# VHH binders against o26223, part 122

Target 1, 191 residues: o26223
Amino acid sequence: MKLLWTSQHIKVTVHIDGKVSKMDVLEAIKTRRSIRKYQDREVPEELIDKILDAAMCGPSAVDERPWHFIVVRNREMLEKIPEVHPYGAMVKDAPVAIIVCCDSSLEKIPGFWVQDCSIASQNILLAAHSLGLGAVWTGVYPLEDRVEGIRRLFSIPEHVIPFSVIPLGYPAENPGTRDLFDPDRIHLEKW
Below, E stands for the ipSAE of ESMFold2; O stands for the ipSAE of OpenDDE; V2 stands for 0.75 times the mean of E and O plus 0.25 times the DockQ between their complexes.

## First folded at step 9 (VHH)

Design m26 (framework vhh_8pnl_2; at its last look DockQ between E and O 0.30; V2 from the best seeds 0.00; counts 0 for: unsure alone 63.2 < 65, grease 25.8 > 24.2)
Fold by ESMFold2, look of step 11:
Structure m26 (fold): chain B 191 residues (1-191), chain A 120 residues (1-120)
Amino acid sequence: as target 1 above (191 residues)
Amino acid sequence: QGQLVESGGGLVQPGGSLRLSCADAGFTFSNYDMAWYRQAPGKERELVARITTGGSTDYADFVKGRFTISRDNAKSTLYLQMNSLKPEDTAMYYCAKVSFESYIDYFDYWGQGTRVTVSA
C-alpha cells in the first residue's frame, strides 16, 4: 500500500492495486485527456451509475434538466455506431458507451438544451476520469447525418435529440499532461 | 493556423545522429500536442514520437531509447534528436499538430517533411 499526501491541499490514498482514489476537482479537470484505446475489461455497473449521477448534477437553464442517457453495452450495437458516426470509430473497441440526448418535451427555455447537454457530457468525462476510466466525447449534434444515423440505430424518437456519444473504459493509453494556460485570453474589466 | 516547416534532415552513416527541427509560424503552437511521423517509400506513415503541451512524451517501440522529442513553446519549435541511426530509419519525416482533444473531427495538420537517409 502506498499512501500519498498532497502538499497542504488534499489527502490522497492510493492502494497498491489502484482501486481507491480521491481526486481533487482541479486535478481532475487538468489531467483529464481524451482516451480512445481501452483495455478488454468490463466496467462495473456501479461505476456507470456514479458517472450518470454526476452527469445529472450539472446546472441547466431554469433547472429544466432536459437530458436522457442511453447506456450501450451490446457488442453488435457498439460495432454499428461507426457506420453512422465516422468520428466514433473507437467506440467498437469500448466496453460501454453513453449516448447523451435531449428530450425536447422537457425544454422550458428554447435553445438552451445544447448548453445543458454539454454540461452533462463534460461531467461524464470528469467523473469517469476520477474513477480511473478513460473516455472521449464524440460529437453528434448538430451534424445532421450523425443525428439521424444515431436516432435510427437506437430507435430514438423524433422529439429526442442525440447530442454526443461517449465511449469509455479502463484506459490502454496515457496521453500525458497539458499546459494550456494562456494569459492573453484574460481580459480585465473590458476586452 | 500557420504552416509547419521541417528542417535538419540529410545523409548520415549508420550509428550517426541528426537533429530535426519543426518551426510553426502560427500563434497557437502552444495549444497543440505535437508529433513526428515518418514515411518510407511504399509504406504507410507511422508515428515516431508525440509530446503534449505540458511536455509529456510517448515513443513508438521501434525508436524508443534512440530518439528524443522536445519542444520550445516560446520559439514555437518542435525537435527530434535522432541518435544511433539505422538504415531502416530512412524516411521522410513530418511534424504534425495533433487535434487530440477535438470532439468533432480528428485531423492532424502536417508539414512538408524533411528527408533522412541512413546509408554507408
Scores: ipSAE 0.414, ipTM 0.684, lowest interface PAE 1.8, mean pLDDT 87
Fold by OpenDDE, second read of step 10:
Structure m26 (fold): chain B 191 residues (1-191), chain A 120 residues (1-120)
Amino acid sequence: as target 1 above (191 residues)
Amino acid sequence: QGQLVESGGGLVQPGGSLRLSCADAGFTFSNYDMAWYRQAPGKERELVARITTGGSTDYADFVKGRFTISRDNAKSTLYLQMNSLKPEDTAMYYCAKVSFESYIDYFDYWGQGTRVTVSA
């Protein structure tokens, strides 16, 4: 067993077989932070599989499940992503990235794919965190320059829309905790 | 959200040093990630350095170890120690409360900035 420190100083036990200690879902949500610095350590395929499994478990409009995932481990490709994604500078330092895409041909109702892919992306972040990894959501859609950049770079068909790029790795930073609860944003029965 | 006020800018020679300060009048300073940005004439605003609530720091590539960002939560103040200044560092410097839990890059400063001029 190897103890890993998350950016929030949460101890995560990673087993040799790729199994990790369980994290409470509320804890995962509340303690998750964007991680942009990663250890020089490979992410086991088993963990990526678990993350992708989680990504596909979210709801979607009329259960259309329009999402596709590109798993990128190639160093050259990872290093090229920042060229078309200015906010994706950290991707070059990650051992792996997941590109979440929408296949428009799978849409049953137009427009809800953004919500579907958002849910999938968030599940990736939460699953990664629960497994002792750090990740960050870097937006691609709806910025056309980023969409076309990622499309070109990964030869993504026209009917498939790149939505997000999510680099992942073992955390090498500690963003800390924050209190975001705001009772002024809560309205009872009416505004 | 509290107003940020930058200070510490000035004219320095190449190789000189400056220490910038950013004072927050707000009481929630400790709950925010903070960053320094700069904007040179005719150029886009760019990130210089960031520091999270947890104290993690990150720097732009051009910093190359010359600058240090720090924070004092008790004083609600952000700092940027700038050493080995170069003419290329000439810019207006701004501090910002920035949540780095965004999936898009954004800039939000509340002050007027402080001018740094590096010239022989």
Scores: ipSAE 0.486, ipTM 0.790, lowest interface PAE 0.8, mean pLDDT 89
Fold by ESMFold2-Fast, scan of step 9:
Structure m26 (fold): chain B 191 residues (1-191), chain A 120 residues (1-120)
Amino acid sequence: as target 1 above (191 residues)
Amino acid sequence: QGQLVESGGGLVQPGGSLRLSCADAGFTFSNYDMAWYRQAPGKERELVARITTGGSTDYADFVKGRFTISRDNAKSTLYLQMNSLKPEDTAMYYCAKVSFESYIDYFDYWGQGTRVTVSA
């Protein structure tokens, strides 16, 4: 690997040899699984940039697009997340995590930021999977203690609400696929 | 909601086999991914094997090729076939009804465990 540093933006660029298999959208949706075990291998910044681009492309209530993202690569900070998120133990073992946040100052219609941030979180999971990475959504909002803990840990201002913490990396587990289609949940023409 | 009851543990010599069962008295067995975990004396609890609602399986490296997880949704029962047992497999074995795709990490219910001892 080659490490390149710039003076304007400090970026580590990792060159990866090999091909990434392309998935169609339905395959990506049906085969994505929550991944909580990661290889001890760094994720290139270029892939994170692609994932965040995808995260911002979801539909948003009256197109308010209230999301902001914190990218956490610092090992000491990743190791502190389980202290404020009891079910986020896997985060300490991930090479990177993305914190999805809502900037309430961008909110045009009260309450719909939850759907907006949910869409962004799912897009992160799907984009990561399509790029050969594994990820898991660990819930923050609406659990008050987790919201406060994450806010304090990452110096998040009062008008910004942390929504989810998504660790990601190259997967070190393969849970396989799920058989979830349930025709009893489909109603034709009315309930 | 559900009750998980493990059985099939016991004392076995190295190289032997055991079949563990986990019965779910609850209604929702077929709706959950299921897993076997173990906790060896003086060690942390670890995942052994898991099976999805559709039957896809995943195994820890230390049991791959020796253990087989399976489920019978009609009987609401999870199984672990353990072959070529080693002293290192000695542990309390737990089944769990789990929500691996939950973005709120919680387990529905853990069983009480069944003890496996591998020694002469």
Scores: ipSAE 0.518, ipTM 0.752, lowest interface PAE 1.2, mean pLDDT 86
ESMFold2 (binder alone), look of step 11: mean pLDDT 77; pTM 0.785
OpenDDE, look of step 11: ipSAE 0.384; ipTM 0.742

Design m27 (framework vhh_8pnl_2; at its last look DockQ between E and O 0.29; V2 from the best seeds 0.00; counts 0 for: unsure alone 61.6 < 65, grease 25.1 > 24.2)
Fold by ESMFold2-Fast, scan of step 9:
Structure m27 (fold): chain B 191 residues (1-191), chain A 120 residues (1-120)
Amino acid sequence: as target 1 above (191 residues)
Amino acid sequence: QGQLVESGGGLVQPGGSLRLSCADAGFTFSNYDMAWYRQAPGKERELVARITTGGSTDYADFVKGRFTISRDNAKSTLYLQMNSLKPEDTAMYYCARDYFESYIDYFDYWGQGTRVTVSA
């Protein structure tokens, strides 16, 4: 498996000279917003590779790490996603989307793959944000029609469950900041 | 659990102004991003303006420079100041908690709406 993008007869390598992180973890978590408007600008393969590396670094139940990822750049395929995912309309405007999947053959403990794939999805959003990109998690599982539609569209095997579709790109909107700290949700030593 | 109650709509001539209010009887208003949506007859609901818990605002292109969204967390009230009203602003206006961060793209509202009619 290679994280660098290759075509059947040619290889394209993107060189990125940028300094990796001035954004610390807390800043990334607190300033990440869902982004649904993207610039008409290609996302380099090296950034996708970094995002997917981060996605695979999350905690996993009994370390089963059941996640698989489909990277979609083909415009025709991106345009078909809204046909099987009604609230994924913005995916048509994204330069790339990542489909997070669970390979049930890797499952060691029943049901915890949902948490594992949620963790992977959130890591994709945070990593994208830290790299100057915007992304949004559009839910697939547990909506059976969306699961089956995405499975059929991308030729996903029966033992693999599509979990989320995450379009991403360079942001063309800035939703601004949120203040979400609620001390009433914190209980000291007892409920 | 909280109920959103819109008010302030009415009939106004082109170029006029209206101030819409949305009262939330709940004690969680300050914890939510808030938005104003509108729905014209025979059309789908569309976003007009949004305001985050931190006070950042965003507007649909068709109202930029004419409408101002604001919030008063102490009164649990959302406002939309509408200036230079046009006939195309005629719609039912709804306030809602803004589910911009929703990963299922679900939109809900508890408000009944307030009707704005712009005509001579």
Scores: ipSAE 0.535, ipTM 0.773, lowest interface PAE 1.1, mean pLDDT 85
Fold by OpenDDE, second read of step 10:
Structure m27 (fold): chain B 191 residues (1-191), chain A 120 residues (1-120)
Amino acid sequence: as target 1 above (191 residues)
Amino acid sequence: QGQLVESGGGLVQPGGSLRLSCADAGFTFSNYDMAWYRQAPGKERELVARITTGGSTDYADFVKGRFTISRDNAKSTLYLQMNSLKPEDTAMYYCARDYFESYIDYFDYWGQGTRVTVSA
């Protein structure tokens, strides 16, 4: 068993057999942070499969499940993403990125695909974290320049909308803890 | 919402040193990653250094070990120790707070800046 991240705030334990201990869902939610620095270490395909499985487990409008996922490991392609995504610099340093897309032809009710792809994206982040990986959500939609940039770069059809780019890797930074609870945002029975 | 106020800028000779400070007020400083930016005349604002709540640091390529970003959560203050300053480092320096979990732009709360001039 190897500790990948040792801090008082976030501890990731990897078993010798390559398995990562399961993280409680509340713990995953509470301790997840955007990770923008990664180790020079490949992410096993098994972990990506688990992450993608999780990505597809979220609800969607009338169960339309419009999401598609592009898994990018090619270094050249990863290095090109920052050219069309000004805040995606970390993608070039990640061993892998997942591009979440919507197939508009699968949409049953207009407009809900944003929620569907958001749920999928968040599940990717949580699953990654629970598996001892770091990830960050880099927004693509609805910024037209980023949408078209990613579309051209990955030859994405017109009916498919790139939504988010999520680089993943073993964390090489300690983001620390945060307290985002705000009781002023809670209203009882009425506003 | 918070306010950031930079200080410590000035005129120095090449090879000199400055220590910039950024004082925080109005938000929980310890919850946020922080960064220093700079903007030279006629140039775009660029990232100099970043520090996470956990103390991890990141530096622009031009820093090359010359600058050190640090934070004191008890004082709600961000620092930038700048050594071996070069004329090319002449700029207005700004501190910024991380949006925390933004998937768009992730720094905000720009101060008024402090001017650093490196000249013989």
Scores: ipSAE 0.203, ipTM 0.605, lowest interface PAE 1.4, mean pLDDT 87
Fold by ESMFold2, look of step 11:
Parts: structure tokens; C-alpha cells; sequence
Structure m27 (fold): chain B 191 residues (1-191), chain A 120 residues (1-120)
């Protein structure tokens, strides 16, 4: 109780004037980088809960919210992911990975689930970044071999579609900043 | 079919310097992160240095301050200044767009490269 009270008081004070930055959302979007190297440091379950809460806040087609999330911490399972998902090679070095899935039984209008799961995936990346973690989106769908390999590895039912695998952890690299604004992509009033 | 063209390689003695250039062919250079790679015969291609569109740089451990990557967006040109060259730097050098932020793996076309030979 005393530890909880002290922890609660410290969190409130630190949140207002501590070392966790009040990151502006535009700054978070502009500074998020793909992180593929992680410290040998566990990610608390509490942070994963916050990240998944954020993932579920995204809009979806007709509010269908078709997403499901598999949280993978088991070392042996993380090490098997690259066997069926080559782009996920760094997953074996991550303390945790999140698999974003579509439950097609929740789909209310065909074909929009890809946008829905993309929104959830991006929210995971941004939330992780805001919490001091690094993550990377490794694409599974629509690559059939990877979809079926992940489905098989995690016993995912046929009506559930694995969309992305997102390893995350405390970063062990700093890829730096980018400058991507391109005025030629902006069209006023017409093409 | 834009392709990057490497130049500036040559034969130098140990301790010497070279400046490699990479010219943009057929794309808006300022929109891409860029990298230098190298490949010695019989070895895998390895990253040498990368530079983001924002100017942030990263180097392979073996560089240890000897090389500097830079870019000139107005000239659509990427550079690698190579100082204190060693025989183990002997390789074909390639520039490429850096797809570090891609959520799928990508195969790019490699150009001809530019050869660097460090020999007494």
C-alpha cells in the first residue's frame, strides 16, 4: 500500500514534471522510426495494455472494429516467427511482439478491414513511441505464404487473418530524423 | 527506369583518400533516404553508411570515423568521403535508396558500382 501510494504519487508528479515528455502528437508522428534493435529489457505488461488500448481507439468502417491482437512473449515462439516470416527476422531479438489480426466474422462491409487493421497497427507504433519504446511494422498480409505460416504457427482460425507482426522493446538504435514534406504531392482544388 | 550511378573509385595506397559520388537518375533525390554499401568478391554486400532526408547519419562499426556520408539535394548527389583507407576497404561500392522504413521487404536494382582498390 505504501509502495503503491508512493508509486502513484511519483507517477502523477513525474507525468506532470518528470522525465516522460509531453510529446505533441505531431512530434510523435514525425519522430517515430522503425526500430529493429532492442535492449535486453522486458516490457511491462502495463505498457502493452496501454498500447493495445490505443490500438483500439482508431476509427473503423461502420465501427466494425474487426481487430484482434496476439501478444507473444514466449521466447521459443518468437524464435520461430522468422521461419515463416522472413521480414520478421528481428522478432527473435524482441522481448515481445504483437500480431494484429482481422476477425472476418466481425466484418460488416467487405474489404475495409485492411484499412481498419492498418489504423490499429499505426496506433501501436505511435503509442509505443510515446511510451519510450521502439517498434516496427513487418507486413504479413497480403503475402499468402506469410499469412498461412503465421496462422499455422499460432493456431489462428481460418476466419481470422493475420495482418502484421510488430516486435517492440526499449530501443537499442537511433535511426535519426527524416524530412519528407513534398509540395509536389499537394494539389489545390483539382489534380 | 531511374538508376543511381556511382563514380569516384580508383586505386589508392593505404592511408589515402577517395571521394565517391552517386548521381540521381530519374527521381526526386530529396525524397529518399540514401545509403552506401560495399561488396568484396565472395562476400555478402554490407552497409557502410546511411543518411536520412533530414541529414541524420549512421555508420557501420568498421568505419570508425574514417568515412563521411553527405548529400547535396540541389545537385541530386550523394557522397562518401573515404579517408585513412586500408586494404580491407577494397571492394565494389554501391549507392542505393535506403528503405529502412518499409513495412515489406524490397529488392532494388543494383547499379554497376564503383571499384575501390587499396594496395601498396
Amino acid sequence: as target 1 above (191 residues)
Amino acid sequence: QGQLVESGGGLVQPGGSLRLSCADAGFTFSNYDMAWYRQAPGKERELVARITTGGSTDYADFVKGRFTISRDNAKSTLYLQMNSLKPEDTAMYYCARDYFESYIDYFDYWGQGTRVTVSA
Scores: ipSAE 0.610, ipTM 0.790, lowest interface PAE 1.2, mean pLDDT 87
ESMFold2 (binder alone), look of step 11: mean pLDDT 76; pTM 0.776
OpenDDE, look of step 11: ipSAE 0.186; ipTM 0.595

Design m28 (framework vhh_8pnl_2; at its last look DockQ between E and O 0.27; V2 from the best seeds 0.00; counts 0 for: unsure alone 58.5 < 65)
Fold by OpenDDE, look of step 11:
Structure m28 (fold): chain B 191 residues (1-191), chain A 120 residues (1-120)
Amino acid sequence: as target 1 above (191 residues)
Amino acid sequence: QGQLVESGGGLVQPGGSLRLSCADAGFTFSNYDMAWYRQAPGKERELVARITTGGSTDYADFVKGRFTISRDNAKSTLYLQMNSLKPEDTAMYYCATDTFESYIDYFDYWGQGTRVTVSA
């Protein structure tokens, strides 16, 4: 028996055993939207593992892979995140959040960790979407107050830089789709 | 880049109603999440309501069911029905595109705003 979760624009097939049908990568990219409302439903650990696996599959500068991930399920901690993240109100309503961090001691070339963690963050969003979850990237770095707020809240060492907070859950909203393709942004051979 | 033009503001008594409109001129309205913001004298601009391209809505806590945001894509127009208005709702109201997909909150204001005054 297959459970179908349907939105106006996105259909996700969920198997009874908790497995979710895969969507192709282009579909995931094109249909992904930020989700800031979540169902009162737990996210299985298996899905988080898959998401984290995806997060670690992206390229990094000189393959430095500087990323670390804090998985937060504790309600009290989730509820505290908005206190240090003014635009992270939705985090308190999510069943889980992933905090993407950079361990600066793993950097091989300075400065590229932002790209590395961005790639990891985007992979989290895409993987979540492909698994029938909603997520949103809430920016932490480079805003100092947010960086230090998250650092203090989660006792993150000084050499580790919190980069993003990504709440996840089964979506309770449908933002719809947008056509964002702009041929005017494409230049052939030269500007 | 298109322009947004707000209208429908005015003077009303407490408990009264207004309907604000925001007309699109020159951009693909249906591709944008939209929002209403307001700024009271001496206060920071704040979000009032948000509506996505898919029609999902979100409201500020102070709205408490009094306001309804809606959109007509065929008319390229955004609306804010405001009922049970309070003196505290007195502000300049702005229509904006909402950068829903931003990893930081950012709003684009293109209108001049419409003034709402709630007074006995």
Scores: ipSAE 0.325, ipTM 0.710, lowest interface PAE 1.4, mean pLDDT 88
Fold by ESMFold2-Fast, scan of step 9:
Structure m28 (fold): chain B 191 residues (1-191), chain A 120 residues (1-120)
Amino acid sequence: as target 1 above (191 residues)
Amino acid sequence: QGQLVESGGGLVQPGGSLRLSCADAGFTFSNYDMAWYRQAPGKERELVARITTGGSTDYADFVKGRFTISRDNAKSTLYLQMNSLKPEDTAMYYCATDTFESYIDYFDYWGQGTRVTVSA
């Protein structure tokens, strides 16, 4: 909450000033839902930049940070994704999608890039939610046909592996919240 | 998903009603979002209705206002109240844990379902 009034550099109201989220971390984690229906409204470049900044802040194995991201806004390209990812039909209706990729040349320890790219994908979902957007993770790896289809569609080199396709936009649905706490999955001191 | 058993289907005339039940003997039913799906002749399996662990509901447009999904966590039972039934509602109905949060869309583990036939 900022209350500041000056005649020369005006910060006017008890509103969030720019880049500060109103949602705390636990609330963001608990209330994030997959969103597959989007408003016909552009997502500002600034918000995509914030989401990708958050994506790159996750932990990674031996700090290898093997993730690369393709930002897709071109309507014709978005419309082609369902041709190689048939259960990604909602992508063509999104204003933007992010493709999370692993650059295998950055891999320092075999196989852990899957966890690294999973962390980046989840951070994209959480960051989008915290900024008032909705997103959904649509799986690519390890389904070979989807991996190769996405690679060909976006001219991805052989040493780079497409991991997930995440369409996002302003949400046009509200699926509500979940209550998933299960004490039977918590073991004190021993199994 | 493994121990869910659907019941309550049958033959009804257009405009009739049925109440479907989905029972689970498991101890963690209350921790799962639940859904009803159906598969009509010549169509793919489609979502009918969802209910979250917190009780929030969502419906496919083609059943909105006619069907009501509900849950009884104490009885580990999911329900679908179907009113104003139409011939287009004829299908096998399946209950399952809701896959809305799944990052992969593949289901091979459906129960036997319960058959609903709406005909004169």
Scores: ipSAE 0.563, ipTM 0.785, lowest interface PAE 1.1, mean pLDDT 85
Fold by ESMFold2, look of step 11:
Structure m28 (fold): chain B 191 residues (1-191), chain A 120 residues (1-120)
Amino acid sequence: as target 1 above (191 residues)
Amino acid sequence: QGQLVESGGGLVQPGGSLRLSCADAGFTFSNYDMAWYRQAPGKERELVARITTGGSTDYADFVKGRFTISRDNAKSTLYLQMNSLKPEDTAMYYCATDTFESYIDYFDYWGQGTRVTVSA
């Protein structure tokens, strides 16, 4: 007589700053939305640390990990971002923003830093969402005026390239979920 | 630039139906995900329904299966079939582009609205 082994997938409960945090990764991906309206509520440093930890977990070309992050909480600086980022008006209303940068001195394979920083940026969005925050990726690179404007505003050296500005906070809007699956985009074996 | 023009609003009794239309002139309608929003007197605009370029749809919770969004890209026309109308559906209804998930430039084009009044 043989006993049949059964197992169940268990969701890990993570205790973060007095809150129980758990979310299936597929749920996070499917339910994450760009959030441009935020509550008047500070985001604890512990959540930002967790988000940046997640950002640094992404793969990179030959493991080069070229990313650096600027955490901006200063109200005066947040209010100046729209002056150099013409379509980033919501950043002035966020309690905090993260600027994702590439340090070109860390590149091991030229040109792949864009993919590397894109991975880090998406991880920030997903981690923020899993922690009950809303965020939006606002593009900087490759728009030369935005790159130079952000570099000047934050005293970013010439070998460091600002890639994205990601404002975040507790959401004050609910855009709802989306049904985006399109079988016509799937090609089996060949185009 | 392009202009979105809503039509099909009017006065209707509770339980009745209306079909809203939104037509475009001057921009490439088929390149944009589209949405219907509404604004009741004294309230903020709120999402009613969305439809992607490929035809996938999403609805606000208050729709409760009563409304259907659709599009005809060849005619650059967006539709909202509204059934089982209630007095709380009374609002100005707007069509708009939905570039909400763009990480480069966030643009919304809005129509001028069509009024829907459901008798109390």
Scores: ipSAE 0.449, ipTM 0.752, lowest interface PAE 1.3, mean pLDDT 86
OpenDDE, second read of step 10: ipSAE 0.284; ipTM 0.667
ESMFold2 (binder alone), look of step 11: mean pLDDT 75; pTM 0.763

Design m29 (framework vhh_8pnl_2)
Fold by ESMFold2-Fast, scan of step 9:
Structure m29 (fold): chain B 191 residues (1-191), chain A 120 residues (1-120)
Amino acid sequence: as target 1 above (191 residues)
Amino acid sequence: QGQLVESGGGLVQPGGSLRLSCADAGFTFSNYDMAWYRQAPGKERELVARITTGGSTDYADFVKGRFTISRDNAKSTLYLQMNSLKPEDTAMYYCAKAPFESYPDYFDYWGQGTRVTVSA
């Protein structure tokens, strides 16, 4: 950032590259927004590692933790995602994407893997936001054409189910925050 | 489920102005970001402008300085003021509410569109 001098005051804005402002959990949850425009900047591997560590820390049904992740940085592969995901156009412009998958061989209780992978996906979004990145959850499961398209594109074996595609990068947009509190959805003591 | 209704399109000469409106039924308007998209003949649908619940705006490069997006939460209405119109602005203009947090994106709510034609 630039040092700006005035006759009465000196104004300085500090630009700290690679440093993330501390954000409490409630602030992170309330201020996270889907980001679909990214700067032409590489995301360091260290930040992806932190995000994936956070993804794996969610609760899991019977602690089955069925999630697997594919990290995609290859430009040619990112450019092919919109061909199999009709609303994934922004993925081609992202420096990296994470594909959240379920390894069905790790499933201990039928059907709860969807919740497990949803939790992992949300943790990726929150962790990315806390690290100064932007991301968006593009839906894959349960849309059969998208599931099979992503499976084929990334050579995913049949016992593994692609759940979501999450492009991420340094944000090139700022949609601000939403005020979504609706007291009509809260019932005290009974419906 | 809410309904979006666009209006205000028409035929204008280059350099003219139009104001588009998008009315949303129901209580969801104030909680959602809003956007204007357009689809020109023979082209894909593209984002023109968007506005957050707090009033922050973002514009496509091809309309910056000419178009202004605004909202009236009390009336559940989105506006697009279009100035210095060019033939290249000829398109169907669509209102969309809050695709930003939706997954998958096909749950976007769209109106039927309003036609804008810029020609002599």
Scores: ipSAE 0.113, ipTM 0.462, lowest interface PAE 3.4, mean pLDDT 83

Design m30 (framework vhh_8pnl_2)
Fold by ESMFold2-Fast, scan of step 9:
Structure m30 (fold): chain B 191 residues (1-191), chain A 120 residues (1-120)
Amino acid sequence: as target 1 above (191 residues)
Amino acid sequence: QGQLVESGGGLVQPGGSLRLSCADAGFTFSNYDMAWYRQAPGKERELVARITTGGSTDYADFVKGRFTISRDNAKSTLYLQMNSLKPEDTAMYYCAKAPFESLIDYFDYWGQGTRVTVSA
């Protein structure tokens, strides 16, 4: 059996030795945009490890942390994702994609895994952005056809639910800025 | 938010040009990706061109070098400049408004379409 990971892929070691992000948290949140066009350039395994380390640091209900991740670099597999996930058409052009999954055997309380996996997905987007990469969250759950399509394509067990597919790479587009602050959605003390 | 209204279609000879416009009556045009689709008789609807909020463009291979998509956020209007038109470009052309940060890539708003006919 061949080892799939080198010492460079050990997340804890890479995280400790790695540099901090070059933008503050508020800047990362405000300037992150969905990126669907990628440079023809490999994403180092070290960066994927940093992203996944950050993804696992989110809060979860009763600290159940039910998330599992599939890292897809195989071109043939990336090209098959749009067949079962139409919104994932850009995935075939990405150098790598992360599939966020819930292992239902890790659930401590029913139903909160959706929030848990949403938090992990958003952390992937923010971490990627902070590292100079672009990414986009393409929804899988709760669309039954997409859930079952992704499950079959990646041999995902019945007790594991694919939640989102996140292609990522070095960005080949700049979608620009949004101004979304709406004070009418803020209520002081009471509705 | 508002209705999308396409205009600018018509009858033109091969090699001619047309400029299509899509006006968005809504307030939030600048927050959305915009796209042009077309549907030829007896065929499915297909993507022609997309433009992001930041101005990045993407084109179908069959129109590259001939069509140009652009937007004017101040006027809430999307354009498609069509040059070197061919008979196979004959179709109903639709404007679509796509939320760029959507977790689901379904267009919320479709226009009524504008007809383009390329014939002698």
Scores: ipSAE 0.381, ipTM 0.674, lowest interface PAE 1.8, mean pLDDT 84

